# Ledger of designs, part 6: VH-VL binders against Arf-GAP with Rho-GAP domain, ANK repeat and PH domain-containing protein 1 (ARAP1)

Target 1, 186 residues: Arf-GAP with Rho-GAP domain, ANK repeat and PH domain-containing protein 1 (ARAP1), of Homo sapiens (Human) (q96p48r954to1139)
Amino acid sequence: ASMGDTLSEQQLGDSDIPVIVYRCVDYITQCGLTSEGIYRKCGQTSKTQRLLESLRQDARSVHLKEGEQHVDDVSSALKRFLRDLPDGLFTRAQRLTWLEASEIEDEEEKVSRYRELLVRLPPVNRATVKALISHLYCVQCFSDTNQMNVHNLAIVFGPTLFQTDGQDYKAGRVVEDLINHYVVVF

## First folded at step 21 (VH-VL; from c5 with light chain H89Q)

Design d5
Fold by OpenDDE, fold request of step 25:
Structure d5 (fold): chain C 186 residues (1-186), chain A 120 residues (1-120), chain B 107 residues (1-107)
Amino acid sequence: as target 1 above (186 residues)
Amino acid sequence: QVQLQESGPGLVKPSQTLSLTCSFSGFSLSTYGMGVGWIRQPSGKGLEWLAHIYWDDDKYYNPSLKSRLTISKDTSKNQVSLKITSVTAADTAVYFCAHRGWLTGYFDYWGQGTLVTVSS
Amino acid sequence: DIQMTQSTSSLSASVGDRVTITCRASQSIRSSLNWYQQKPGKAVKLLIYYASSLESGVPSRFSGSGSGTDYTLTISSLQQEDFATYFCQQDYRLPYTFGQGTKLEIK
């Protein structure tokens, strides 16, 4: 895999989750859940770049070691990877429909709509979204320690996942909704 | 083939600075992913990781000794050096250097070690 | 720090014997475990990495297994050249730590 490769072109692990995503999420789960400002803080540019390039080249060959890889470098690599997806995690075709769904006022209807939209995603994308949202749900469970509640995570990942400049609040709302309703949506 | 060789003073007095050099061949610290670490072994004891350095000058130290350790590299000479300040008898050991891959994350090639004795 | 404890500091065996050395970590190291062989006057040799992967050039009589906190190095049929000291090492978290070593000597 190289820079600019699609999600489906990545090394895939079990359950169609890209290994690069799994490696990052797994590492952060191991040692980053209680890290203050996790996913909000930026890693060192050089180390983040080094890690990301290696993961893109061969994610299976990368072994992250606690204390050797800073969690912020890993989180930054993950965000960068997701942001740089050519088609985006929610795909270009479905991007607007996701954003529109966030405007549904009735919560039950909104949840139903998200379920429908998830089914429309390619299998790899769907699996990745589920894995990521599940992880973020876990992260926010430690918000008292890491200071990253659902809202803060949504602020970070909204623009990242929908490849916006942060001006569209709907992107954050989608992420917020998915985290808040993780149990019923997935 | 990868080869590493440690060199040191053999004998050092207490409170002095111990300087060690690892000379290697078969790889270069100008190559992505390459690293070199130091491990020591007191007589009849286990091994203790001290520090390692990567091609991009990324350095890591054992926290218990960090204040006394300085690792550096000379890529042009294929050498990695380790300095230990304020040595005591507890620093008497065989000192090894070893190749470490950043990707692999283990020490795959080792030198034969050099004995360093701290004594008055 | 993660403490690594090997089952025995010394073990006597004969050529042809099946030898097993165990290593326990004070916490889970998720298979980030390496085995090394040390002989006097020779470079330490990597035998097994990632708990069960055989290093290139190492005889197939060596094998590694285990997960979580418990790991095992096995020599299926001990050879004369295998009498040495063996160390386990966790590569899961800094600082990287080693077991105390197991000296395998001839009975």
Scores: ipSAE 0.872, ipTM 0.930, lowest interface PAE 0.6, mean pLDDT 96
Fold by ESMFold2, last read:
Structure d5 (fold): chain C 186 residues (1-186), chain A 120 residues (1-120), chain B 107 residues (1-107)
Amino acid sequence: as target 1 above (186 residues)
Amino acid sequence: QVQLQESGPGLVKPSQTLSLTCSFSGFSLSTYGMGVGWIRQPSGKGLEWLAHIYWDDDKYYNPSLKSRLTISKDTSKNQVSLKITSVTAADTAVYFCAHRGWLTGYFDYWGQGTLVTVSS
Amino acid sequence: DIQMTQSTSSLSASVGDRVTITCRASQSIRSSLNWYQQKPGKAVKLLIYYASSLESGVPSRFSGSGSGTDYTLTISSLQQEDFATYFCQQDYRLPYTFGQGTKLEIK
């Protein structure tokens, strides 16, 4: 562990969103929404590592420049930050409860359950989930160009956010549900 | 104290290659996050960014001149070089080098500039 | 490319005056704007970065403001050493671009 490893140790913006998350999301919104395979493609390992380390050291001092930082390096830095959170974005304590909620057959009941679970998250985690899902909704709005529909994003972010080995389809379903229902959930 | 100084040929003939050297002190391009850029100014005109290079050898060029520009560094000598091929009278300008930090972006320390005239 | 426009190319003023210099970007640059001072025979100096942050060692009579596309540099009480040419520059997107400059002259 170091300074800035956990979500609560991050520099926070005005709405309790970690600055590291905001920087990456803002940059992808600025110049990555039409990039083919955004979030699915990997950035260069060394560039992703250097960027992530600078963001962890002092996210407020990092200013991403269009044309200098490749969007795949920025997206990979964000994914690695989320994957490496010690307790995960949805927390270890709530992980199975979130995954079980994805199995609720009645869609209105499932949405209501997600809202209940969101209230139980720590405030920073809740703000981060809302910001990320709102962003992913915007990404899928450009899916005709970037090839990343809701299902594709869920395949990437399910394992990333729930820190699974990728064989647990429920993690992807949670992410897919949150994107599809973000207006009514958030 | 960061200092940069440009050196160049002063006069160069059309179609030649213009070679410029930036010598600097107070920082090293072996240091993480350090960068050096080149900016030029034709007489009585505005500033034009040309290129910059970072400590990790990443290079960026102004697209308007990209095919004619080559930037390189010699970390052991604390030098950055810029070459401009096939020069014309339009390349007559004062040439500056300047420090910039990676991920910060602004040019915080500049040299005094060196005048290059392209003339037959 | 993002075009940076300084509508005033030359401005006459006296010591003690309050001076404003404007800069407009062709699109939003999200406060990623720097101001530089240039005097003949001297190195260019960074004054302001990120639209409003004062560089170390720059007198507090200099200030920057603005957002989106419209930015200003203000000198609250002009001093003899402030007669120079002032450039804005965006560092939001490559290629980085400068305004044409505003020359601040005596009288």
Scores: ipSAE 0.643, ipTM 0.851, lowest interface PAE 1.4, mean pLDDT 91

## First folded at step 23 (VH-VL)

Design f1 (from d5 with heavy chain W102Y)
Fold by ESMFold2, look of step 23:
Structure f1 (fold): chain C 186 residues (1-186), chain A 120 residues (1-120), chain B 107 residues (1-107)
Amino acid sequence: as target 1 above (186 residues)
Amino acid sequence: QVQLQESGPGLVKPSQTLSLTCSFSGFSLSTYGMGVGWIRQPSGKGLEWLAHIYWDDDKYYNPSLKSRLTISKDTSKNQVSLKITSVTAADTAVYFCAHRGYLTGYFDYWGQGTLVTVSS
Amino acid sequence: DIQMTQSTSSLSASVGDRVTITCRASQSIRSSLNWYQQKPGKAVKLLIYYASSLESGVPSRFSGSGSGTDYTLTISSLQQEDFATYFCQQDYRLPYTFGQGTKLEIK
């Protein structure tokens, strides 16, 4: 009855990161950091669906090839995987607490709260958040060429990770804060 | 089990179009994830990837020859065809077709090859 | 384009010898490296994929190793049937490219 398989049901790598996530992140890191509009642009629906289906069947057997898989198809597959998680990346139980933390005025207190909340996530969720935010930090480092600064990425990933319709600006704020404070938080 | 066989004209004159056909058995291009590619080998030289096509009609061409290459499939006949336009002596080679899986990244089954000579 | 270089075009060995064939890529190919065997009048045969994975039905005397730009095919104890030409091929980035080949000859 739930949407897609849980994070704990995925094939995991040595660091508790789903292989699906690693494959997509690795490919985008190698081939997509300078791609204009990366993560904002949508891939082709049929190609994205076929790729995601292969990754869900056996992510370990999937090897992405530069020039065959378009970076927008891969980024769309990753976003759809995250969107479809039945409990979400930040979990339903902790969702509101994460969103309320974004309203803390004192920056030092806010950072401390995010670190506390990360410790409370299940291990696979925590490892996946760290890997994803680390990746998004790298993506925004190339914002002069890819046009995806921290704010742009937050608009995309806030709703995706908190599984909203895009009306909850706090979700974007959490993602923006985590990227901006990556070095201190992680 | 999986078998591929190339057929071609043997001899082609310069400036003409070279047409090659790969006939295969043991798999179908109606099956998810199946693909066929073309690789050539000039006499005494290395191998050169030319093109490949997947079951969903996605096509990929070597950029150095792209304007001259056309790959196509006939799923009902278990055939893949390659055309090379405006041939020269440099196109003289043994031509192979080979199976390639979607997202696997190698050519696991090859035909025996067919020699094509471009000569006036 | 990624250039694949096999430094040795031909080498001689005897049955029972251990043989090593080297392949270098012009940039990192992150272990997306395949090895093929070619004998005259025969179809090309896949031996090794992803640098070190042995294809089904290939004898265990064949092995692959390497990472980054430098890769090696090893035959631990040559058999009569192993005299052939060996090609490496990168499958990391289009256009997929092959080394020029290493012909393994009988002494």
Scores: ipSAE 0.487, ipTM 0.811, lowest interface PAE 2.3, mean pLDDT 91
Fold by OpenDDE, fold request of step 25:
Structure f1 (fold): chain C 186 residues (1-186), chain A 120 residues (1-120), chain B 107 residues (1-107)
Amino acid sequence: as target 1 above (186 residues)
Amino acid sequence: QVQLQESGPGLVKPSQTLSLTCSFSGFSLSTYGMGVGWIRQPSGKGLEWLAHIYWDDDKYYNPSLKSRLTISKDTSKNQVSLKITSVTAADTAVYFCAHRGYLTGYFDYWGQGTLVTVSS
Amino acid sequence: DIQMTQSTSSLSASVGDRVTITCRASQSIRSSLNWYQQKPGKAVKLLIYYASSLESGVPSRFSGSGSGTDYTLTISSLQQEDFATYFCQQDYRLPYTFGQGTKLEIK
């Protein structure tokens, strides 16, 4: 796998989750959940790039070691990977429908809509979204320590996942909704 | 085939600086993912990781000794050097260098070690 | 730091014996455990990496197992050349740490 490869072209682990995503999420879960500004802080460019290149080349062979890889480098690598997806995590075809769903005022209806949209995603994308949102839900549980509440995470991952560069506030809304309603949506 | 060989002064006086050199073959520190580390073993004791360096000059030190350790590489000579300042009797040990993969995270090839004795 | 403790510092056995050496970490290291063999005057040899993966060129009589905090090196049928000192090492977190070693001697 290399830059430009689709999500499904990545090395896949159990449950169709790309190994690259799993490696990053797993590492951050182990030693980054209480890190102040996790996912907001940027890693060193060179370290992040090195890690990302390694993960793209052969994620299965990458073993992240606490103290040797900084959590901000790992988080930056994950964000970069997700942002660089050719069709985005929610696919180009479904991108607008996700953003539109965020405008639904009725919470129950909105949750139902998100469930429907998840079914439309390719299996790898769906699995990845679930894994990522689950992880972010876990991260925000430590917001008192890491200062990354749902809103802050949404600000970061909205543009990342929808490749909007902050142009569309609805992107953050989708992420925020998915985290807040993780239990009922997934 | 990968080979590593340590060289040192054999004997060092207290408070002096210990300089060690690891010469290796079979790989290059210009190659992505390649690294070399130093591990020591006091007599009758276990092994202690000291430091390691990667191809891109990324360096890691044992926190307990960080202030006294300096690791460096000379890619053109296929050598990695380690300096330990302000040595004491506690630094008497056999010093090993070993190949380390950045992604694998283990020491797969070792030198035979060189004994360094700190004595007045 | 993660402390690594091997079951014994010395073990006596005979050729042909099944030998087991255990290593315990002070916390879970998630299978980030390697086994090394040390003989006087020779380079340290990697035997097992990632708890159970056999290094290339290592005889199949060597095997590793374990998870969490407890790991085991097994020699199914001890050979004369296997008398040596064995070390476990965690590469889960810096600083990387080793067990105290187990010297396998002839009974």
Scores: ipSAE 0.863, ipTM 0.926, lowest interface PAE 0.6, mean pLDDT 96
Fold by ESMFold2, fold request of step 25:
Structure f1 (fold): chain C 186 residues (1-186), chain A 120 residues (1-120), chain B 107 residues (1-107)
Amino acid sequence: as target 1 above (186 residues)
Amino acid sequence: QVQLQESGPGLVKPSQTLSLTCSFSGFSLSTYGMGVGWIRQPSGKGLEWLAHIYWDDDKYYNPSLKSRLTISKDTSKNQVSLKITSVTAADTAVYFCAHRGYLTGYFDYWGQGTLVTVSS
Amino acid sequence: DIQMTQSTSSLSASVGDRVTITCRASQSIRSSLNWYQQKPGKAVKLLIYYASSLESGVPSRFSGSGSGTDYTLTISSLQQEDFATYFCQQDYRLPYTFGQGTKLEIK
């Protein structure tokens, strides 16, 4: 059956990660880590829309096929899913608190604050943040090939995850911090 | 009930173009997610995927034959066609068409196949 | 291209036997494997998709298993109507490829 628009309304895997997120992340991990400009390049609008529609209708039934789905279409579908979440990945209620945490000057204090904020997220949101940041950490490990370092990924995902118009530098800073401190935060 | 039926020339001379038609019922290529593929089986050999086409006109070809293959659809007639140019004896096979779903993948309904012999 | 190998081309068994047909991929296909049954004069029939999911209307004596590169079709109690050739097929990466087939003969 069809799922709703919210993160908690999605089909979930065994670890509380939405299947739609897992499908996209798994495919990009499998065949997209060396793709130049991954996540920065846009897929074809019509193919991205069709893929996202199928994933929203029944993500468990979607099986991505190497050679049929272009990695840029899959990455674009994931970004649009996250951007269109009604409450956002970090939730509307916690958005300001996350952005304020990025302004903490002491790195150890900032990392501790991010850990606290993660615990306060709803379980599905927390699992999704962990899965996504873990994936982006892997993407930047291939930055010599794919040209997407931590800063480049933060530029893309800051606005996407905090649902801004790109004018909020703190959103990118949160994403950059989470990737840079992935091992100690998660 | 989903049904597919292949039709073809039976006998084709070398260097000619082989034209095949798949006529189907029980689904339409105007419906989101529907697709039709072509698979062949040379005598005494296994199955070989050739091509498939989806409702949105996306087309995929086996790279080993791509320069010789053309797949197309006529949605109003519930038909998909396949052309194979410059045929040789190696193209002698039973040709099947089959339904394939977008993103689900497998070939769940098949026609009975049509034999095509390439001989002078 | 991903090569699919069914090492046994022909297999003889008696009604009631448990039969196992194997299929190996040349690289991991992450359970994107289908099994088909072909009988002379009949349309090819899908039995198993995604390695282990039973297609609607297929008898429960058929089952699939495996992951990575190694996959198995099992018929738990062979029936006379199960005389056929069985093909595995990967649908993980283009071009999609089939195994050579295993002909199952009933003694």
Scores: ipSAE 0.600, ipTM 0.843, lowest interface PAE 1.6, mean pLDDT 91
Fold by ESMFold2, look of step 24:
Structure f1 (fold): chain C 186 residues (1-186), chain A 120 residues (1-120), chain B 107 residues (1-107)
Amino acid sequence: as target 1 above (186 residues)
Amino acid sequence: QVQLQESGPGLVKPSQTLSLTCSFSGFSLSTYGMGVGWIRQPSGKGLEWLAHIYWDDDKYYNPSLKSRLTISKDTSKNQVSLKITSVTAADTAVYFCAHRGYLTGYFDYWGQGTLVTVSS
Amino acid sequence: DIQMTQSTSSLSASVGDRVTITCRASQSIRSSLNWYQQKPGKAVKLLIYYASSLESGVPSRFSGSGSGTDYTLTISSLQQEDFATYFCQQDYRLPYTFGQGTKLEIK
């Protein structure tokens, strides 16, 4: 019923990650890890839109070029893609369960719960979450330069991935937890 | 069948401005994703990318020549032009224009080239 | 700037030979590498893009391979029409740069 492309309808790469996600993540990993405010800053609206249009039409044909595409335009395209997913990355069916898991007081119990919830995601969603969180873990490793620590990234990606208005602290907490516990969760 | 053809002055005096025109057919710069670039080849030497322009008027220049280069398009005439100011003997080369697609980066169709000699 | 090096400026071969032409980038270009053919009196022709993708209309005897900094163009069975100069070009980072060329000559 919802208009727009589901995650499973995207072109997939060798690892079952949507090519559109891989293209953006790969580019920012190569060219954007030291960029101040990466993911927090907005790209130019027109350039972000043109890039996203090309990626939606045929992501396999898109090859990002350092010096032509600004990293903020690429990061904005990725965020917009994730924001616009009809069912969301964590799925509507599991959304509340993920948010409630963030309130578990015992950290080891919370991590175990996240691992169980990941197994229950559709395979493409699970692979995409792992790729995205792995990438954000790398981004925060450069926080001394890019000024984007785990908390800053969670503020951006919580609302983006759970498709909220930005005041739901639980969405940010999930993202923060996944990044902080990346090694043991994934 | 994409075709491109360069035209230029053939001979230019040092310190003058070199003006080149690329006329093309088989595509339009009104079409999303279309671009045209300029590449040159000095005699007996390799190829050097100079500049390119896209359908949306976005422009990119080789940083080593940026202050001397101006690229522009006339979409209704299917033409792209390149100006190079303050030319020297080092600017003597065969000049090619070539089609490129947005986000591809390769030049899939080239003109035959036009020789420009900078000489007193 | 990313420097593209074709260490062999000239290569001699006979019809039917398998020929390889090499290209090295000064840093990783992550398979963003194109191959072009230039013949006297003819327009430059794209052969290979993204290191290994064959352009439409290019004979299947041409292939490309490599990753990181090291790339090759292979002609599996050389034909008379293949004697030309071959250039590699990176399209990873502006300014886009070309190798110096490798001239393939009849032995």
Scores: ipSAE 0.483, ipTM 0.802, lowest interface PAE 2.5, mean pLDDT 90

